# VHH binders against p21908, part 9

Target 1, 324 residues: p21908
Amino acid sequence: MEIVAIDIGGTHARFSIAEVSNGRVLSLGEETTFKTAEHASLQLAWERFGEKLGRPLPRAAAIAWAGPVHGEVLKLTNNPWVLRPATLNEKLDIDTHVLINDFGAVAHAVAHMDSSYLDHICGPDEALPSDGVITILGPGTGLGVAHLLRTEGRYFVIETEGGHIDFAPLDRLEDKILARLRERFRRVSIERIISGPGLGNIYEALAAIEGVPFSLLDDIKLWQMALEGKDNLAEAALDRFCLSLGAIAGDLALAQGATSVVIGGGVGLRIASHLPESGFRQRFVSKGRFERVMSKIPVKLITYPQPGLLGAAAAYANKYSEVE
Short names: E, the ipSAE of ESMFold2; O, the ipSAE of OpenDDE; V2, 0.75 times the mean of E and O plus 0.25 times the DockQ between their complexes.

## First folded at step 1 (VHH)

Design F4 (framework vhh_7xy4_2)
Fold by ESMFold2-Fast, scan of step 1:
Structure F4 (fold): chain B 324 residues (1-324), chain A 122 residues (1-122)
Amino acid sequence: as target 1 above (324 residues)
Amino acid sequence: QLQLVESGGGLVQPGGSLRLSCAASGFTFDNYAMAWVRQPHGKGLEYIATISSSGGITYYSDSVKGRFTISRDNAKNTLYLQMNSLKPEDTAMYYCAAKIYPSRGFSTYDYKGQGTQVTVSS
């Protein structure tokens, strides 16, 4: 059956028609992207998508939402849209919906994703396990963390707020970075280090530690400078970012007994060519006496375009294929 | 206890080559950016080259770019400096240093070794 898959972020919403059957996503159609600021509501964007499609929309929706999904009223910081789950079916004129957190959708996507969209980063080059735990993390505006449990031909997504655990410094430089960031944030979560804005936080801390002046830069320009090797401080910040990404990936895998790790998100894609030359692997495996155990864990990177759309469709398929 | 031990210095003719080594112990080597710095007799400390903790990022001073190559072996806790086309102006005491991050002379050094003397003369 056809459903409308929707990925709602802060500034954009993406729509596609997906075909689902027997717990599987059979196809995902062409993406249509709307700027949320240009549309007064989800309902208006839905109607505009129907106009573009040129036929009646399916009476089923799968929605990935870039925030918590438990509550009577759902809002996002940079998005004027307000979702009320209890009235969604009425507002969109549909019969069924699923509503999941955006990183929960990424985890559902991993469960349904072809191996060709999972690039190998480090560890043994093996397919994702059919049984056991897979840890999934992705830096973006924040740090998304979820776990996927596969068992007996089925899977379960464990949605978390793992990006808000404490930053654990592992050397003298990280002690100094933590001290500087405490001046701004008090308690410093790992998300303050591992996120799109986290590169800026590392950059400013390093500048302060060195007594070097720095220019006020937007995140896009800073990431560009770091990746192009045009600024020594930005490159240093990127090196520290990759080290800390490895450290947190390893800690999350240890905490959940994971036998595989998957990195997602747009930041992951930006640094894909840097990861093999970075300190990522060394920090991932450097867990004291568990170093040999960590060395056996494959790390993959999601390359699938729009994993949120695939994941929303997958969540719907998973929910409505459940055997009574 | 942190230790940095430089070796490989000596006397060499202009146009010659030397390879300096720095053996690190007492700390997690792959968590630190490493640098080579030098001090000519009667002059201040001069930055030469930096390498990031992973080895993926390198910086060189303009005076040595194209002639010197910095590298590291994290499995052996060792830093290297390959010096080619040596000039009399390269005569100095050479120190390896553990830095909090790579930079061109803006970073403070957490640790510095005892040095190894390089003399370029006829």
Scores: ipSAE 0.000, ipTM 0.221, lowest interface PAE 13.4, mean pLDDT 85

Design F5 (framework vhh_7xy4_2; at its last look DockQ between E and O 0.27; V2 from the best seeds 0.00; counts 0 for: pae O 10.1 > 2, unsure alone 62.5 < 65)
Fold by ESMFold2, look of step 2:
Structure F5 (fold): chain B 324 residues (1-324), chain A 123 residues (1-123)
Amino acid sequence: as target 1 above (324 residues)
Amino acid sequence: QLQLVESGGGLVQPGGSLRLSCAASGFTLSSYEMAWVRQPHGKGLEYIATITSGGSSTYYSDSVKGRFTISRDNAKNTLYLQMNSLKPEDTAMYYCATGYWDDSGYSLEYDHKGQGTQVTVSS
């Protein structure tokens, strides 16, 4: 059957026709992207998508939403759209829908993703296991954390708030980073470190520790400087980011009983070339007597463009489609 | 108004090489992170390589790492992909695209992709 898969972020929304059957996404059609500032509502963008295709849209929708999905009224920063889940079927003239958080969509996408879209980071260079727990984390505007249980030909996604756990310093410099960040935050969660904005938090802390002047840069410019090697302090912040990412990825794998780990999000992709030269692997495996166990866990990175559309369609297929 | 035009595709034997070009018009390429993506027949788009706006940092998917090289010439407003040791599984339509950062972190914007250039690797 056909459905409309939608991935709604702050500044962009992407639409595609997906074909789902027997618990699987069979295909995704050509995507259409709308700038959310140019359309007053989801309904208007939906109608524009149907107009572009020159046909009535399917009466089923799968929506990935870049924010919490459990309220009566959903709104995002930088997005004029207001969603009311209770009225979606009426507003879009559909029979069924799925509405999930964007990181939940990433986890659903991993469950359906061909292995060619999963680049190796460290550990054994092999495909993800068919059974067991996959720890999934993705730094972005915050830190998404989920796990995916595969068992007996089925899968289950557990979305979590794991990005809000405490930052645990692992050396003298990180003790100082924590101390500086506590001056700004009541509680220093790992998301204060492992996120797009987190690089800025590290950068500012390092500047204070080193006694050098710093500039308040927007996140995009700071990341660019760090990745291009244009500022020694930005590079040091990126090194620390990668150390902490390895540490938390390993901790989550232990806590969730994972046999593999997947890193997603746009930040993950941007640092992929730096991870092999960083302390990521060292921190990932440094779990005391569990080091050998950790060394057997493959760590992969998502390269599928726009996994939100695939994940939305996958969530719909998982909920409303039968495996035969 | 913004346009990306890919060229340099064609039919090549396994083990051969091709160099793809992406010419930008209506915008300044040096302001953007750029990517090459490909679409094998009947499948979705795949990320294969990215390069920062200044050209100093690159990323490659595992499937092409060591064989493909992304580069840019900002003075000529052009992006390149040097493809060596080509394999039949590299057969696809190849597109260049721009990137951006938003509430998801760093992202590539595939709305700015051209019509593509076909690469066919066949005995």
Scores: ipSAE 0.103, ipTM 0.610, lowest interface PAE 7.6, mean pLDDT 86
Fold by ESMFold2-Fast, scan of step 1:
Structure F5 (fold): chain B 324 residues (1-324), chain A 123 residues (1-123)
Amino acid sequence: as target 1 above (324 residues)
Amino acid sequence: QLQLVESGGGLVQPGGSLRLSCAASGFTLSSYEMAWVRQPHGKGLEYIATITSGGSSTYYSDSVKGRFTISRDNAKNTLYLQMNSLKPEDTAMYYCATGYWDDSGYSLEYDHKGQGTQVTVSS
């Protein structure tokens, strides 16, 4: 059966027609991307997608949402859309839907993708476990965190807001970074460090600590400078970012009892070439007496281009294959 | 209006080589991070490679490392993919894609805008 798969982020929403059968995603059609600011509501973007398709839309939707999905009214920080799950079927003129957190969708995608879409980063080069917990995290506009339990031929996805746990400094420089960020944000979540804007926060803190002038506030240009190696302070900020990414990946694996870790998100893919030369692995494994245990955990990178769309469709297929 | 036109695909025997091109019009290529992605018939999209706006950093999926090379000529507004040691599993529709930063400056996303070019590796 055909369904409409939707991946809703802060500034963009992606639509595709997916074909699902017997708990599997058989295909994803061409994606259509809308700027959320250019459409007053999800309903209007849905209608526009139908116009582009040129035929009636399927009466089923699978929606990945970049925020909490348990509530009567759902809003996002960088997105003017307001979603009301109780009226969603009526507003879209559909019969069924699934609504899942965006990294919950990524976890569903991980459960369905083969190893060719999971590039090896560090640790033993082993396939994802058939039984046990897999930690999934990904920096983007924020920090997405989910985990996946595989057991007895089945899987279960735990949706989280784990990007909003507290930043834990691990050395004197990070103590200073935390103190600086506390002046701006009071409580400093790990997402303030590990996200697209997080590079800028680290950069500003490092500039202040070193007593050098800070004049760059354009996050796009900062990321370009860091990735191209054009600015020593930006490159230092990227090195710190990779250290903290390793640290939080390891902490989440410990907290969740994971035996494998998967990194996703656009930022993750862009820094992938820097990770092997960074302090990522060192921070990931440096957990005191658990270092040996941490060294046995493989870390993989998602290379599937739109895992949120795949995962939304997978969540729909999984839910409705079990409702007989 | 942004347009991307892929070319250079075709039928090639295993072990052969192809060079794909992506011609950009309606925008300046040097402002964008670029990617190549592919879609085998009846399967999902697969990421292949990225290159930063100035071309100094690249990343490749494990499936193509050592065999494929991404490059760009910003003066000609063109992106390339040199494909060597081709395998039957490389058979797919190949798309070039722009990496964009949303208007908030906080998101890095890839969006393919071209029709694609078919690569078939078969004897």
Scores: ipSAE 0.331, ipTM 0.708, lowest interface PAE 4.6, mean pLDDT 86
Fold by OpenDDE, look of step 2:
Structure F5 (fold): chain B 324 residues (1-324), chain A 123 residues (1-123)
Amino acid sequence: as target 1 above (324 residues)
Amino acid sequence: QLQLVESGGGLVQPGGSLRLSCAASGFTLSSYEMAWVRQPHGKGLEYIATITSGGSSTYYSDSVKGRFTISRDNAKNTLYLQMNSLKPEDTAMYYCATGYWDDSGYSLEYDHKGQGTQVTVSS
């Protein structure tokens, strides 16, 4: 059957027709992207998508939502769109829908994803295990954290707010970084470090610590400089970023009993080439008595272009099928 | 500002070869993972190959593995797709794409609005 897969972020809403069957996503159609600021509501965007499609839309929707999906009224930060789950079917003229968090969708995508879309980062170069827990974290605008349980031919996604756990410095420099960040933030979560904006936080902290003059840069430019290796301070910030990413990935794996880890998010994709050469691996495995165990955990990175859409569709398929 | 322009498509016989190019402008290619996707007529998008920003890793869908090679020249801001042993089922519009982060966490931009390069494999 066909469904409409939707990935809704603060800035953009992406639509696609997906074909699902027997708990699987068979295909994902061409993506149509709307700026949320140019549409008053999801309903209007939906209608526009229908017009573009040139045929009636499926009566089923899978929606990945950037934010909490619990409650009667869902609002996006810096977005005029409001979603009311109770009236969603009526508003969109559909019979069924699945509404999940956007990072939850990424987790669903991982469950569905072919190994060809997973870059090997460290650990054994093996496919994701068919059974067990997969830890998934994705730096982007924030830090998404979820985990996936595969068992008895099915899978379950557990959405979390793991990005909001406290940052734990592991050396003197990170102590200093934390101290600097505490001047700006009452509480320093790991998301303040491991995110798009997090690089800037690290960068500024390092500049202050080293007494180096720096210009305020937008996050995109900073990331570009860091990745291009054209600025020593930016590169240093990226190195610290990778260290911390390794640390938290390992911590989450331990906490969740994971046998594999998958890194997602736009930032993850950007640093894919850096991670293998960074301190990520060292921090990931540096878990004291569990170092040996950690060394056996494969870490992958998502390279699939639209995991949100895929995951939304997958979530729908999973909900309405007994076997994945 | 970000622009991708595909080229190199055409008509080839089965077993033939083509080399596609994707010229990027408005951004530094080396900062981004790049991908090739294709869309057969009347069908959905198929993601066929990706390459990391530095070019150290490449990934292929099963449908093209062993036949296609994705590469990049960051100095030229250009992405390539060498297609060998082409089959009729490879007939599609081919697009290059790049990822970025926004408020949604991750996005892939398809600069194929009226663009892309058509590959037709037919005897």
Scores: ipSAE 0.005, ipTM 0.202, lowest interface PAE 10.1, mean pLDDT 89
ESMFold2 (binder alone), look of step 2: mean pLDDT 75; pTM 0.754

Design F6 (framework vhh_7xy4_2)
Fold by ESMFold2-Fast, scan of step 1:
Structure F6 (fold): chain B 324 residues (1-324), chain A 124 residues (1-124)
Amino acid sequence: as target 1 above (324 residues)
Amino acid sequence: QLQLVESGGGLVQPGGSLRLSCAASGFTFSEYGMAWVRQPHGKGLEYIATISYSGGSTYYSDSVKGRFTISRDNAKNTLYLQMNSLKPEDTAMYYCARDQFLTGYEDYYGMDVKGQGTQVTVSS
């Protein structure tokens, strides 16, 4: 059956028609992207998508939402849309829907993703296991964390708030970075370090530690300077970012009992070429007596262009399918 | 073209002092953090100290804190390590390394340049 897959972020919403059958996503159609500020509501964007499609929309929706999905009223920081899950079917004139957190959608996508969309980063170059736990994390506006259990031909996604666990400093420089960030945030979560804005937080802390002035930089410009290697302080911030990404990826794998790790998110894609040359692997495996265990864990990076759309469709298929 | 040349090592008695130098050429010295690392005979490499590109921040391994001082002169493209209260355990080949800003040895993003080293022997 056809469904409308929707990936709703802060500033943009993406729509596609997906075909699902018996727990599988058979196809994902052409993406249509809307700016959320240019549409007063999800309902209006839905109607515009129907107009563009030129035929009646399916009476089923799968929605990935860039925030918590448990509540009577759902809002996002930079998106004027307000969702009320209890009234979604009535407002969109549909029979069924699924609504999942955006990183939960990414985890569902990993379960359905072809290995060609999983770039190898480190560890053994092996396919994701058919049984066991896969840790999934992704820096973006924040830090998304989920895990995926595969067992007996089935899979289960566990959504977490793992991005909000505490930042653990592992050396003297990180002790100083933590001390500086505590002045701004008091409790410093790992998301304050491992996210798009996190590079800026590291950069500002390093500038203060060095006693050098820093210029006001937007995130885009700072990331560009760090990746191009044209500013020593920005490069140092990126180096620390990759070290901490490795450390948290390893800690999450240990905590979740994972035998594979998958990195997603827009920041993950941006640093893909830097990760193999960075301290990522060293921090990932340096877990004391578990170093041998950690060295056997493959780490992959998602390159699928719209994992949220695929994952939303996958979640719908998983919920409303019949097992053979 | 890129060169790091260490000097100042030698034989010294326990409790003595030595000052190591590293002469840098072929790159803009003032734009890079620098490090000292050592390798005792038959053992692995050990991180000693790092200094930021400006000289404003320094970090030391616990084994040398309070005894060693890292410094730099950007006008002379030279890195220094002042070693005081030397112990037999300080006996090693000492290397100068160009690294990115404030990276510890075990946390190195990647060592761009490694010098040829200078031998320090502490014995009676």
Scores: ipSAE 0.000, ipTM 0.119, lowest interface PAE 18.8, mean pLDDT 84

Design F7 (framework vhh_7xy4_2)
Fold by ESMFold2-Fast, scan of step 1:
Structure F7 (fold): chain B 324 residues (1-324), chain A 122 residues (1-122)
Amino acid sequence: as target 1 above (324 residues)
Amino acid sequence: QLQLVESGGGLVQPGGSLRLSCAASGFIFSDYDMAWVRQPHGKGLEYIATISWSGGSTYYSDSVKGRFTISRDNAKNTLYLQMNSLKPEDTAMYYCAKSTRYGSLIYHSDYKGQGTQVTVSS
């Protein structure tokens, strides 16, 4: 059956028609992207998508939302849309919907993703396991964390706010970085280090530690300078970022009992060519007596163009699959 | 069995050049930031230059910026310091230093070699 898959972020919403059957996503159609600021509501964007399609929309929706999904009223920081789950079917004139947080959707996508969309980063170059736990994390505007349990031909996704656990310093430079960030944030979550804005936080802390004057740059310019090697301090911040990404990926794998790790998100794609040669692997495996165990865990990177749309459709298929 | 062995020091006249080398063994060289530090007789350690594990980032003290160049060859497990326009004030014992496993930029005695003496005099 056809459903409308929707991936709603802060500034953009993406729509596609997906075909689902027997717990599977059979196809995902052309993506249509709307700027959320240019449409007063989800309902108006939905109506516009129907107009573009030129036929009535399916009476089923699968929605990935870039925020918590438990509540009567859902809002995002940079998005004027207000979503009320209890009235969604009425507002969109549909019969059924699923609503899942954006990184929960990425986890559902991983369960349905062909191995060709999972680039190898480190560890044994093996396919994701058919049984067991897969840790999924991805830096973006924040740090998304989920995990996926595969068992007996089925799977279960656990949506988390794991990006908000505490940053754990592993050396004296990280002690100093933590001390500087505590002045701004009091409690320092791992997301303060591992996110798009996190590169800026590391950069500022390093500048202060070294007594170097710095100019506050927007995130886009700072990432560009770091990746192009145009600034030694920005490049040092990127090196530290990759070390900390490896450390948290390993900690999450230990905490979740994972035998595989998948990295997603826009920042993951941005550093894809840098990551295998970075300090990521060193920190990922350096877990004391568990070093041998950690070295057996494959780490993959998602290259699928819009995993949120695939994941929303997958979540719907998983929930509404026929039980014999 | 970590070992850092510096070489290339010697006596040189002001305005001259020297190239220092550091041969590293007993660890995965490409996983660690490397540095050069120096110690004049009877004075404390002075930071000279750092190079990241990949070679992509370099930092220099103001006293040597524009005169010294740090580089590395990860295939040969070797760190270099090219020193140009040497001054009497550059006279010191020069040490190759390895960062900690976790990329710390802080230098410890346990992570530096035996050194190579550089003397700049007429």
Scores: ipSAE 0.000, ipTM 0.103, lowest interface PAE 21.6, mean pLDDT 84

Design F8 (framework vhh_7xy4_2)
Fold by ESMFold2-Fast, scan of step 1:
Structure F8 (fold): chain B 324 residues (1-324), chain A 124 residues (1-124)
Amino acid sequence: as target 1 above (324 residues)
Amino acid sequence: QLQLVESGGGLVQPGGSLRLSCAASGFTFSYYDMAWVRQPHGKGLEYIATISEGGSTTYYSDSVKGRFTISRDNAKNTLYLQMNSLKPEDTAMYYCARVGDSYTWELYDEFDYKGQGTQVTVSS
């Protein structure tokens, strides 16, 4: 059956027609993107997509939403749309919908993703297991964390707020970084380190520790300086970022009982070439007596171009089209 | 199906010029900020230029500022990079990239998709 898959971000919303059957996504159609500011509501964007399609829209929707999905009223930063889940079927004139956080959609996408879209980072170069737990994390504006249980041909996604657990320093430099960041944030979550803005937080702390004046750089310029390798302090911040990413990936795998880890997000994709040569693997496996256990866990990176749309469609297929 | 297809790379002498093109399909090109990124052999990704969806705002890395110009033609779904005063250090695989905006994939200079790339070699 056809459904409308929708990926709603801050400034843009993406629409596609997906074909789902028997718990699977059979196809994902071409993407149509709307600026959210140019449409007063999701309903109006939905109507515009129907006009473009030139036929009545399917009476089913799968929506990935770039924020919390529990609540009576849902709002996003930089997006004027207000969603009321209780009235969504009436507003869109549909029979069924799924509404899922955008990182939850990424987790559903992993369950349906061809292994060609999962680049190998470290550990044994093996496909994701058909049974067991897969930890999924993705640095972006914040840090998304979920896990996926595969069992007996089925899967279950557990969405978490794992990006908000505490940052655990593992050496004396990280003790100093944490002390500096406590001055700004009081409690320092791992998201303060592992996110787009997190590189800036590390950079500022390192500048203060070294007694070097820091500039108020935008995140774009800082990330570029770090990846160019021409600025020693920015490159040092990136090295620390990769170390801490490995550490938290390993901790989450331990906490969730995972036998595989998947990294998503644009930040992950950008640093992909740095990860094998970085301290990522060292920190991922260095879990005391569990080092041998950790060394057996494959770590993969998502390279699929539209994981939110795929994941929204997958979530719908898992809930409504699955045959027991 | 989202596609970005780069072209215009090749072998050029130091001080020369090249113009790269990127043909976009499978999405509404005019609604996305776009970027050019490069990867020298055996090194990490380096962002070189970004352009807003309407073309009014551009950003350049210090390494290419004054030498490279990013532009776009939304009517043709095409992104361009004019490269002047090329140096051996500019030798890299050049990728066209779409800038993302989702919660998990929101960007500070990251992309949610890149093409297959076009090789630029600056040598005598």
Scores: ipSAE 0.000, ipTM 0.204, lowest interface PAE 14.4, mean pLDDT 85

Design F9 (framework vhh_7xy4_2)
Fold by ESMFold2-Fast, scan of step 1:
Structure F9 (fold): chain B 324 residues (1-324), chain A 124 residues (1-124)
Amino acid sequence: as target 1 above (324 residues)
Amino acid sequence: QLQLVESGGGLVQPGGSLRLSCAASGFTFSNYAMAWVRQPHGKGLEYIATISSTGDYTYYSDSVKGRFTISRDNAKNTLYLQMNSLKPEDTAMYYCAAEDYSLGWYPSSAFDIKGQGTQVTVSS
């Protein structure tokens, strides 16, 4: 059956027609992107998509939303749209829908993604397992975390707020970084370290520790300096970022009994060539007596650019799959 | 002032080849993931290829996989798209786009189109 897949972010919304059957996404059609500021509501963007398609829209929708999906009224910081799940079928003139948060959609996408979209980072170079737990995390404006359980030909997505667990320092420099960040934030979550802005937090802490002058930099400029090796302190901050990314990836895998890990997000793509040669692997496997267990866990990087659309379609297919 | 200038489009027979270029200025090109995005007349945007800031990781849409190759020359601040085995369905305006993480997590929401595009027409 055909459904309308929708990926709604802050400034843009993407639409596609997907074909789903027997718990699988058979195809994802041509994408149409709208600027959310140019459409007063999701309903108006939906109607415009129907006009562009030139035929009646399917009576089913799958929506990935860049925010929490629990509650009677859903809003986004940079998007004027207001979504009311209880009236969605009525507003769009549809029979069924699924609504999932954006990182939940990424987890659903991983379940349906072939290995060509999962580049190898470290560990055994093997395909994702057909059974067991896969941990998915991705730094962006924050830190997204989800888990995927595959069992008996089915799968389940576990959405989490895992980016908000505590930062655990693993050496004397990280003790000093934590002490410095406590002066600003009090409790320091792992997201304060592992996110786009997190590089800046590490950079500021290192500057204070070294007693060197500090000026607040635009996140983009700081990432530029770090990746180009133009500034010793920025490069050191990136090295610390990769160490901590490995540490938290390993901790999340241990906590959920995962046998594989997937890194997603735009920051992941930005550091892709640096990551395999960084301290990521060292911190990922260094879990005391569990080092041998950790060394057997493959770590992959998502390269698929529209995981929200694929994931929304996948969530619908998963929910409305046939019995057995 | 970020600026992207696409070139290399034109009229080509089915089965032919074209190489598109995108000249970047006003930003540090080597720090940005880049994408090629196309838009057929009267239709929506389709992200057809992306490349990481260093060139180590690439993605292709299923419609162009095996036929198109994205590449970049960071020393020249230039993005390329080698298009082989062109089909009438490839007829579109082609744009290059740079990542902007303020727009979202992934290329589908993280890339913004800045240029005028270059037209590719595949006709019999």
Scores: ipSAE 0.000, ipTM 0.200, lowest interface PAE 14.6, mean pLDDT 84

